VH-VL binders against a9jty4. Designs and how they scored, part 9

Target 1, 144 residues: a9jty4
Amino acid sequence: MAKKRDSPKLIKIKDAIKLINQEVSLIGIVLEQREPKQCRNNDWICTLRIIDDTYPSPGLTVNVYSRTLEQLPQIKNHDDMILFTRIKMQTFDSGKRVNAACSRWVSSFALFEGEDLILHADEDTSAVFVWDGTDAPPASILAK
Below, E stands for the ipSAE of ESMFold2; O stands for the ipSAE of OpenDDE; V2 stands for 0.75 times the mean of E and O plus 0.25 times the DockQ between their complexes.

## First folded at step 1 (VH-VL)

Design v7 (framework fv_vorsetuzumab)
Fold by ESMFold2-Fast, scan of step 1:
Structure v7 (fold): chain C 144 residues (1-144), chain A 122 residues (1-122), chain B 111 residues (1-111)
Amino acid sequence: as target 1 above (144 residues)
Amino acid sequence: QVQLVQSGAEVKKPGASVKVSCKASGYTFTSYAMNWVRQAPGQGLKWMGWINTNTGNPTYADAFKGRVTMTRDTSISTAYMELSRLRSDDTAVYYCARKTYYYGSGRYFDYWGQGTTVTVSS
Amino acid sequence: DIVMTQSPDSLAVSLGERATINCRASQSVSYSSNNYMHWYQQKPGQPPKLLIYWASTRESGVPDRFSGSGSGTDFTLTISSLQAEDVAVYYCQQYYDTPLTFGQGTKVEIK
């Protein structure tokens, strides 16, 4: 198990949308995924919309960046759960709308199937349970 | 010490229902999902579905949808699998199997119950 | 459904000799270097026991003579020096997609 200090402090989406320009960690259900595409810098991006019990449809838009296509989230079923750590809340559309960026340099994510998200307080650490999209060896994807 | 203890053998007639229990001990029951797998005599393993022990939400294999119901009782750390409208080809050993802790990396069965033999005969 | 096919269906090897079991998935069960494929050992009258997970990681307490390898669609379980206690049926299993599926099993016997 990873150290307790490495645990993400999970917050609800309704609280996260107020923390503009700050990094947050949260869990949501995936409502929608757009097809991956390449950016100018050759990074791959996919866009997700997520919800939780405090923030319903249309949900929070999260842009996920990765150096390679295969390291982006592969959502098998709508309503799969995703854990994001250290994603940056930001505004767009002249400050009128809120989204989040899952940066390959700072952020990470982990995918969960369906409703099988069972949290254990003593093991709730991002160092064990997240994939960072940049340097994830096999042992680190959904595990350490 | 993790232990999964299943209910005893059952003999049923075609058309009846059977309900198998799986009592967990030695760990926090609601932190691990429970799967059900069956094995007909002389044959391989066939997955039936799983239940999120924390939320109570089940997921069933298409082959068993409409006939299987999975539930749990958190107060006694017990999972249940009920199969209805039994046929002779439902004769099998039924196993509960714990998925490893899912919040981390848990996509394999680390502990299995001893199995419950269900015989369907007329 | 993802079909898992093992070969051979059965094999007999002498004590101390190498046993090799193959498992083929009808489609890739790998994603981002993770192999959602595991091996279980089942002895007569007993439940299956986890042997190898993530294609190549040996479960705690499993002897070093057991090893797993492979990726994508083709996987191998090797027993470097068969012992009497290793007589069992071995199953591969994918956890890449539902329904979860197992191979048909490979029965390992002593010659």
Scores: ipSAE 0.006, ipTM 0.526, lowest interface PAE 12.0, mean pLDDT 79

## First folded at step 2 (VH-VL; framework fv_ifinatamab)

Design i3a (at its last look DockQ between E and O 0.09; V2 from the best seeds 0.00; counts 0 for: pae O 10.3 > 2, placed apart)
Fold by OpenDDE, look of step 2:
Structure i3a (fold): chain C 144 residues (1-144), chain A 121 residues (1-121), chain B 106 residues (1-106)
Amino acid sequence: as target 1 above (144 residues)
Amino acid sequence: QVQLVQSGAEVKKPGSSVKVSCKASGYTFTDYYMHWVRQAPGQGLEWMGYINPYSGGTKYNEKFKGRVTITADESTSTAYMELSSLRSEDTAVYYCAREGYSYGYDWFDPWGQGTLVTVSS
Amino acid sequence: EIVLTQSPATLSLSPGERATLSCRASQSVSYLAWYQQKPGQAPRPLIYDTSNRATGIPARFSGSGSGTDFTLTISSLEPEDFAVYYCQQRSDWPYTFGQGTKVEIK
């Protein structure tokens, strides 16, 4: 019995920035992706700036952490959308500024490329899921 | 006080190599990236590359076509930049500069005092 | 690479006057940094993340802009402000600087 995919409760970025130290799920348009960097612990970090209609400027900075470079979001188009689940809202600059962390342990992301949705789950599931647009669980394919 | 102190001026012949050092103090050396930037006389700033002192990971400006090598010694909190196959156009002041982690320190601070490298026949 | 074009190349002003420096990017960038460099000295951070003043930078310095167009403003020039100013992007590799704007005394 295909368990109905629990749809995450999405919030707007304008509301997310008020939920410091909380985990949130949100969707945004990718405005910019910085070149990935390797962290001190040998993980990789990719910094994205995302926007929505509620927060078009300056947008929300999301730091995406991954074990490998290949597991980071691969933004191909300027209008790509990305869904984040359970990203943690944080502060920096002595609490004056807000960003978010997409942890490889807790968080997940899904990149919308045209009609295809690529879901990246936690490290235990190195599987790429293809969403067919239905409420059914996505089909898992082996990540090349 | 956070400080970057670079090695002294160098005079080199074309085709030779130069290695400039940058000693860091006043902070945890491995917590920040170390960049190298050069400035030819009367010209602007040119980014050369960077190193993660903790992992040893590096990235270079492809413009230098493999002539630049950046290293770091954690035990001495010192970063190094070696430029090989020196040309006259490599005459410049070379700077090391610290960059914080992408969380909120997305600028170069501080800078070393600079090292003049003169390449002349 | 992202090319940053600064204008004007040289800005000749008197103390007390307002200085407006432009930096245009060939591609959209998230944030822009500004550095000040005086003769014989290393650059120092002036503005980071487009509009934030670095530590110790006076309030007369301000940064603004988005996308491809950025501006550094000095509301009232002090004698110590005459220097070369560089913009920088770190949105993509390689990191790049503008060619610089020289603010000189008229």
Scores: ipSAE 0.006, ipTM 0.598, lowest interface PAE 10.3, mean pLDDT 86
Fold by ESMFold2, look of step 2:
Structure i3a (fold): chain C 144 residues (1-144), chain A 121 residues (1-121), chain B 106 residues (1-106)
Amino acid sequence: as target 1 above (144 residues)
Amino acid sequence: QVQLVQSGAEVKKPGSSVKVSCKASGYTFTDYYMHWVRQAPGQGLEWMGYINPYSGGTKYNEKFKGRVTITADESTSTAYMELSSLRSEDTAVYYCAREGYSYGYDWFDPWGQGTLVTVSS
Amino acid sequence: EIVLTQSPATLSLSPGERATLSCRASQSVSYLAWYQQKPGQAPRPLIYDTSNRATGIPARFSGSGSGTDFTLTISSLEPEDFAVYYCQQRSDWPYTFGQGTKVEIK
């Protein structure tokens, strides 16, 4: 549809972990995917661990929720990158750990195969794009 | 309802092996990890390992020195734990437990009813 | 591996009393859970990740602690609470359990 909505600025993971209870947009390389599980409310969850050049260890845990198993990120290989838009930073383990929640109501993600976005992941990037996880994004939603 | 039902008690001789089954129902078997935990009489709980039924991946407690093998059969929604080269200290109740989670936090729920394995001459 | 030491080994109390159970880890842990076990039964989850009650667990159960020192508190014992309690860490492989604290009727 023709409606557009501004998203939070794309930021690095090292800065995102300081923004508890705030919505952020970030991009990272997927290091791990835990197997999908069904929640008590019949939604599905999968858990990813992602990194970028500013936060290579221990990585950021992101919980991704969807209505169906097929709507979860379909990670295909080790070089896959994921862009999250409007994910919520949270704490857990009595405040000792930080993770993020990608809700199905306000958040979105986009998967990218290969290395094309690595050159565009600088901290001053102002481009924002939203993509529903289809096989190929339109060229207009990629960062510069 | 989610249930884990284990095979019945067994009496084994030292040096033999045992294979305990754990049949899952009430959920999609391949969506959750399955763990095995044992408890010797009057003792605490000891984690043995897990299987991810979706991928077939396993991880084992090294204390068992390669004597434990965990498998899964998707067609029957059943996980198995085989412990070989049995010795008297392996006498215990063996539990299967599903790895559950909420909001990215994991715990064991439900547990099977337990299977007593007695190793004696 | 991480060793969990529970104290006391046995806690003899009456219904209505407050129970305080301790779990000490040999190194820092973040994923500390508590389970209840009655004779002839499998363990029942009570607390996950230090302080979060599992579904259906009454408010009289609470967990606290950090680093190496953790506590399970039962604010007012009910007859059904007399059981053995185990702590579990999931912060490093292998997962380990404490040796248990038996809460028994005085």
Scores: ipSAE 0.007, ipTM 0.515, lowest interface PAE 9.9, mean pLDDT 79
ESMFold2 (binder alone), look of step 2: mean pLDDT 91; pTM 0.915

Design i3b (at its last look DockQ between E and O 0.06; V2 from the best seeds 0.00; counts 0 for: pae E 9.1 > 2, placed apart)
Fold by ESMFold2, look of step 2:
Structure i3b (fold): chain C 144 residues (1-144), chain A 121 residues (1-121), chain B 106 residues (1-106)
Amino acid sequence: as target 1 above (144 residues)
Amino acid sequence: QVQLVQSGAEVKKPGSSVKVSCKASGYTFTDYYMHWVRQAPGQGLEWMGYIDPYSGGTKYNEKFKGRVTITADESTSTAYMELSSLRSEDTAVYYCAREGYSYGYDWFDPWGQGTLVTVSS
Amino acid sequence: EIVLTQSPATLSLSPGERATLSCRASQSVSYMHWYQQKPGQAPRPLIYDTSNRATGIPARFSGSGSGTDFTLTISSLEPEDFAVYYCQQRSDWPYTFGQGTKVEIK
């Protein structure tokens, strides 16, 4: 039998930055990706800066961890869109700044290339929305 | 307060090496990349490389052709830059500068006070 | 390697005047960053991501541009603005700086 996977509701970046130490799901436009690096524990990390219509500057930093370099998001251009599921909101700089961690344990991501933006929700209802790339992403997608 | 304090000025002979330290305080050392930038007298700024103190990962400006080594000691919150096979044109002020993990939206802040390295016969 | 060429090399102006500093990249870059440096001091962050002021930078500083052509503007020079200004790109390795534009009092 097929079981639903439990996932947090999508929220906007503006609201997510208030939810320290909580898991959230986000969608955003990838502005930048820093070159991948290998961590001391042999995992790989890359750092993304993402935005949405509620937080267009300076953006949210998301650290993406994986076991291999090939499992990291393969960003092709500045306007790619990424969905993060169950990423953890964190503080750094002694609590003065906020980022998020996309861990290899519980988190996931889906990368959408170019101007063809299609999102599949993994709970209750599969939804597809179309964003033509000329505006900010559509309003939050309700899975539940 | 966030602060970077560098080691004192050094005078070196050609062919030797120098190791400059940069002691960080007032923030979580492993949360930020540390860069090294130098400035020859009367000249502009030249990026040398960085270290991610969390992972130990580095990137170097290939102009230095393997003469530069950047390290970090998490237990002392100190980054180091070692430049080997010194030449007279390596006479410069060497700066450390902090950058966040973020790609391209943060800036280098703070900078260390600079360390003058003079290479002369 | 991306070469940044700043012009003019020296800009001699009086307080109250508008300063326009150019930075041109040898290849297209996504963003340009700007620093101010006074004699005997480390560089100070000024503008990041082309147009965003760093913390504590007054509104008279603004940045603009895209592709290969970027501009720093100081709308009305104050006495403390006479310094050297550097542009920086971080779009490709190695990171590079321009050679600087010195803004000096006439």
Scores: ipSAE 0.006, ipTM 0.568, lowest interface PAE 9.1, mean pLDDT 79
Fold by OpenDDE, look of step 2:
Structure i3b (fold): chain C 144 residues (1-144), chain A 121 residues (1-121), chain B 106 residues (1-106)
Amino acid sequence: as target 1 above (144 residues)
Amino acid sequence: QVQLVQSGAEVKKPGSSVKVSCKASGYTFTDYYMHWVRQAPGQGLEWMGYIDPYSGGTKYNEKFKGRVTITADESTSTAYMELSSLRSEDTAVYYCAREGYSYGYDWFDPWGQGTLVTVSS
Amino acid sequence: EIVLTQSPATLSLSPGERATLSCRASQSVSYMHWYQQKPGQAPRPLIYDTSNRATGIPARFSGSGSGTDFTLTISSLEPEDFAVYYCQQRSDWPYTFGQGTKVEIK
């Protein structure tokens, strides 16, 4: 049986990139979404580039894995925000670059659309989060 | 508790087929991939293939040249591995193993107890 | 396929000694997994993603490495640690295992 891990507190991207091989939770503005692709194991991957005020460039690349295409983040607006929970910080390009992985087993995400903070959770998330703009973990409410 | 329980030992003739079962419990069967790995006596581990019980998708080691078929029954939470055209070199312990809890490069956990398949004339 | 070569084939040591096991990949891999197998038993996970101990694995076990070279270390061998250890890659199809290193009592 795999180890149970505690949910980490929200941190800024500038700090997250220093925590290689650790799970983190963070919020970012979505700058880019690449076209979803199917992986070798038939899973789907969506690559996002997200930023915050601490890391506006080049942004953090987050690979989101899912079983189905429909379970991937559906970014609609350029100002959408996304909350990641328990994503793993990783390295690529022979250790020269940092990215993160949002696992379909361990991690979760929630989308905030526009300024109205409309929250959308994926099918694997049973909680909706309310973000007040602070670094504190958002309040969770029951998903509708 | 997560557990994989496999069917009992088999003795087969060359040219025949064998079907080994792996019953899963303690977790949602369709949430994880099920792999099959074999081990010849005194030898190492050889990956045979896997199935996604949710979609039914499979991938096989080409080494077996189409002799292996992996299936899954969601209603019984059981995965199956059938190996046809059996040869003496197919004598091995066959394991089912659940794909682990990771971020894209998963390990196998847990493993079934193994099923000995003996192919002899 | 990616070939994993483990060395040494057999490691004869006494309890309390340090064991160092190597796994070399024919191509670069992202992560390496390690399994322990005792006689008559199924393999069990030992190290995942190169350096993470599986559930219930003591702190004396550690993994490291990158690219093509990976290492499993047992800082101080306990009697229950004498077994065969396998490395595994899942970076490319087919998934492959090393041939195994047998850690035996000297």
Scores: ipSAE 0.063, ipTM 0.708, lowest interface PAE 2.7, mean pLDDT 87
ESMFold2 (binder alone), look of step 2: mean pLDDT 91; pTM 0.917

## First folded at step 4 (VH-VL; framework fv_teclistamab)

Design a1
Fold by ESMFold2-Fast, scan of step 4:
Structure a1 (fold): chain C 144 residues (1-144), chain A 122 residues (1-122), chain B 108 residues (1-108)
Amino acid sequence: as target 1 above (144 residues)
Amino acid sequence: QLQLQESGPGLVKPSETLSLTCTVSGGSISSGDYYWGWIRQPPGKGLEWIGSIYYSGSTYYNPSLKSRVTISVDTSKNQFSLKLSSVTAADTAVYYCARETYDYVWGSYDYWGQGTLVTVSS
Amino acid sequence: SYVLTQPPSVSVAPGQTARITCGGNNIGSKSVHWYQQPPGQAPVVVVYYDSDRPSGIPERFSGSNSGNTATLTISRVEAGDEAVYYCQVWDSSSDHYVFGGGTKLTVL
């Protein structure tokens, strides 16, 4: 009888690396952010490495794509938390290595700064995220 | 296992067209994740990028060679080819075909053929 | 035209650290790839996107890229590391890949 919107389930990075070519949602600590580079199609790419309690350094590489520099994650400090919604697990290096793509059309991210979790999403992003608090340190999500 | 193999005449006369083919095995040219390129190396000298192609036919060429170079792809044969026109002795080199990673950034060449020496001489 | 400058040669003793530089105007804003070419063989990528290492490349190989200089660092050098090393970037102003002139690493 009840009809509800599916919320993304948060999984750990250790489990995510097994879900090749699938969309996952996860939370991690930002270990490293590289300077943005411009892509062939005039999009911008920002590369992050993230860790959690199941997957330590060097962590999982996540490539974040955006039309503009301003819509890329603005990491102020090491150890900031980031939530990714519907990022796609990929292989590279002839299937030997794994990374993830945070695309403008289906993925989103939310960066945790202190007590505030701010949703930063491209206008083409369609993902809707609902928090399940057991595996995620932030208690609330604020979107403006 | 991915392998790239260059083939074509090892001797070309001045003013003629140099033609080489790269045969790809153990992987598909039509995957969408890769560009395919040609790099050359004159004896005792450094590497020079010639150009690259996507399986759709989209190309990039070294501006120094652009007026003489054509790269083409044949997805049915899993091959891509190089034509370099109006050759001179300066075009004598080992010619490599190679695969470039594509993820919306300018990638590296992660697999290379063994190279084939082409000598331009009468 | 964009130019990458490498020293023609670097010599180190076994077990030492070799540093090979690649100079270019504002190269820190570009992604640098490094290739190893052993004598008589095709090149092999050893570092890509400034500091990433392909599967199978020893952790002794590392890279950095900042300002006007990118550097390939090879720690605990072995005789088998003797090769010519090339840096490579994409020049967006002319839409082409540029290689450095190559640095011959000699292990004495």
Scores: ipSAE 0.066, ipTM 0.639, lowest interface PAE 4.7, mean pLDDT 83

Design a10
Fold by ESMFold2-Fast, scan of step 4:
Structure a10 (fold): chain C 144 residues (1-144), chain A 122 residues (1-122), chain B 108 residues (1-108)
Amino acid sequence: as target 1 above (144 residues)
Amino acid sequence: QLQLQESGPGLVKPSETLSLTCTVSGGSISSGDYYWGWIRQPPGKGLEWIGSIYYSGSTYYNPSLKSRVTISVDTSKNQFSLKLSSVTAADTAVYYCARETYSYVWGSYDYWGQGTLVTVSS
Amino acid sequence: SYVLTQPPSVSVAPGQTARITCGGNNIGSKSVHWYQQPPGQAPVVVVYDDSDRPSGIPERFSGSNSGNTATLTISRVEAGDEAVYYCQVWDSSSDHYVFGGGTKLTVL
């Protein structure tokens, strides 16, 4: 299905991996999701690996942080798409490897399930928005 | 190429303060991606975490040691240090400094110093 | 205080698979790290975040973590794998790292 409205400016994963310590927005296909884990200060973390047409398997690891299990991504189908906004690129393993952090304070994500788009906002907005996949989310939500 | 090296007295008297320094070379303590920590190991026993520090001075301490432990950082010398007060024979151990992978939520210690034996004896 | 339980020793013949367990209440909801400590040497991380390997660690080393038990698996064991192995987690309720008691791997 074609999109009728403008999407926010996104970059490809190939370009994102070079923007260390910077915030990026991108869309990917979920290749793998790990079981949620407790982390420091009793927050929850969900780890995803995502790919796009510029960056295949094993893909980019994205760590998604949340206060509660219910606010973490719920990936149900093979090749579900996810949109990340303002995730932070970072290095690990002595700078040898790259991953990204989807922070509950700064970042947001939106899931594509079939024709539905579900937007999960950062903790400051405390909002979940659902609409069909033919229209992009409001720019005010994605820009915040 | 990153190296950590412990230094300080190998013998400390009971009731005194144990003081150790870790010198970091081949990498910067001020990187923001890492915490820096101390782990000890009594002879023939297992590993015990003492605490960790971020270059801003933010610390986490083992609750069992918190009343006696101070970890500090000196970014100008690329060093961090441990002070453990009121020592007893139970504090005799090999003391390791190590780098914690802060960029993961679940930090692990990816580089370790060689360790230094500190004996508490009169 | 949160406690991790490891068997004190495991013995295995060369070429076989060694399995070292780390028991903890609801450990599957925590990220487990594994360290190898050869005699007289500093520890080296061999598995982190349950199942990931640092650069330079052979694929023979793998990990899993579910329910109340995490496991370090070493396939095609070599004499050079003899060491004490420690598991480690962050306990969020008290904000501190907990190590297991260590498991001595002996290659017969």
Scores: ipSAE 0.211, ipTM 0.694, lowest interface PAE 3.4, mean pLDDT 82

Design a11
Fold by ESMFold2-Fast, scan of step 4:
Structure a11 (fold): chain C 144 residues (1-144), chain A 122 residues (1-122), chain B 108 residues (1-108)
Amino acid sequence: as target 1 above (144 residues)
Amino acid sequence: QLQLQESGPGLVKPSETLSLTCTVSGGSISSGDYYWGWIRQPPGKGLEWIGSIYYSGSTYYNPSLKSRVTISVDTSKNQFSLKLSSVTAADTAVYYCARETYDYIWGSYDYWGQGTLVTVSS
Amino acid sequence: SYVLTQPPSVSVAPGQTARITCGGNNIGSKSVHWYQQPPGQAPVVVVYDDSDRPSGIPERFSGSNSGNTATLTISRVEAGDEAVYYCQVWDSSSDHYVFGGGTKLTVL
């Protein structure tokens, strides 16, 4: 049985882009989602660009990894919010540009559809929790 | 400022081992989420990927070349190297070293050396 | 082995739009990178991850990728764009990079 993890502190994207090679948790609005692709370990990957009140368009690029297509973020509405937990900040283009990796082994994400929260949790036990906007998701809620 | 430069013999005899080194300047091989690779181009033909290496020593090789190819890294010299054994005339090509931008997700080669022509001839 | 198919040549007049295709089975599920190789020079990446441009590459260069075809589009073509263009993908089933055969862009 996996031990319960503490909720990480959320930071703004403006601050996250300074924390290269560190894990951060943040919330943003989904500006764009690219079609899923297969990568080297046969995982599926989708690329999102997210914004918040401190970091406008074109936004922060986040690469989300999953074993299956159905476990990737399913963005239904324009300007849906997404919460990322323990994503890794990294550089590319000779250190001139920044993106983040949402790993299936360490990271998680949760989608906000209006007041609803859809949580995709780590690794092979990806669970979808429906949460209705309290201070924290109920520990016993099971979605799918 | 990042620069990659190939070096090694321009002539190799059939059945011998082709050996090239790539020297990286203006950046560190041991930093970042980068693979380092070799690509070749026979005269008048297209690009062919040979393989890539991570600074830990992890490698990917083109299946058609895997039995003959070895890529290694020397982080103390900021270099990585290619050895291709049992060469034939078909291995005559310009050989490029290059840096791959994304580690295990997908890679584009954002910095290339100038290329070095290796001719296989007796 | 996975194969990428490019037309061997494309000709355009200056100021026109060039479109270079890269065909591959379900290539839309792969990230496509495009390289420009001027005569006698090393390749330069002009589009990566289907549609992104590296710093310093003009906005005239764009890309798309869906289904079985990826396309590099060069708008307002200039004489200096004359080069061979290569597409590239990572094939997860064989764990290797695959390049297309290259397309020679001739600016008339």
Scores: ipSAE 0.119, ipTM 0.672, lowest interface PAE 4.7, mean pLDDT 82

Design a12
Fold by ESMFold2-Fast, scan of step 4:
Structure a12 (fold): chain C 144 residues (1-144), chain A 122 residues (1-122), chain B 108 residues (1-108)
Amino acid sequence: as target 1 above (144 residues)
Amino acid sequence: QLQLQESGPGLVKPSETLSLTCTVSGGSISSGDYYWGWIRQPPGKGLEWIGSIYYSGSTYYNPSLKSRVTISVDTSKNQFSLKLSSVTAADTAVYYCARETYDYLWGSYDYWGQGTLVTVSS
Amino acid sequence: SYVLTQPPSVSVAPGQTARITCGGNNIGSKSVHWYQQPPGQAPVVVVYDDSDRPSGIPERFSGSNSGNTATLTISRVEAGDEAVYYCQVWDSSSDHYVFGGGTKLTVL
């Protein structure tokens, strides 16, 4: 039987940057996407900068991890929207800067694709995400 | 004000085990945010990565050294250490301990000890 | 094993721009970090993740990485920039950090 997960509580980027070492869910506009890079454990990483109405350019850096290139975010247009679920806020540069990690173990992301919000869930989870419309925008429901 | 300090014998005999300790102050090894590594530099030569450790005990070692290298962590003393067995003159080098960024950027060493010279006595 | 190639030395006059290259097969698919090692001192990271700069490092230090070549660029070079510069990547196939051989920057 499919496993049910709670709908994410979305917060704004301005509030997320205060929640160091905590998991947050948020939606942003993609300002920049860097070319994918290889990292340890033969994983791939791509780096996005995202903005919202509370946190402008240069935006929040989000590192997205995947086992394959194909499973990384496929951003087609500048200013596309992306939803991140349970990304971890963290510091770098000796605690002076903030970024977020979208891990393949815990996190997920969703992109608008042909007017559908397509959810890319954790690679090791089988779950049905229920969208109640109360705390997040509508999304495609996927069993993983 | 994070500081790393190498310590251990400056002279080691051929065939013996080289042992060094890195003492961390101004920060906690068990914070979970960082890997802790060893890098060496033979006199007049370039940098060579030896290995790194996470406070849970997970390690990565240079494949060319892995049969001789052990890195361990002692969270109660806020220290991590290097053991390199069966040393030869080729192991004469300045040994650095350093902190690796663990923000999933996976690679830059942002704080270094001042280094300690270890000479393998002939 | 993966190899990074750097020129052994680069010489520039004060106020000029120095460019130090780091060559590697498909290095553009890897994150490149750059370290400055002044004579007799421990290394200091000056550029990480291809083009990002740690706090406290002057803006005249910059980096790029594409194809088979990464480049550290130091504009308006000062005498205090004289050092050996090392590039570094993580090689995912071996789970191992690789350093370049180092480039000695001489300020005339």
Scores: ipSAE 0.320, ipTM 0.735, lowest interface PAE 2.8, mean pLDDT 83

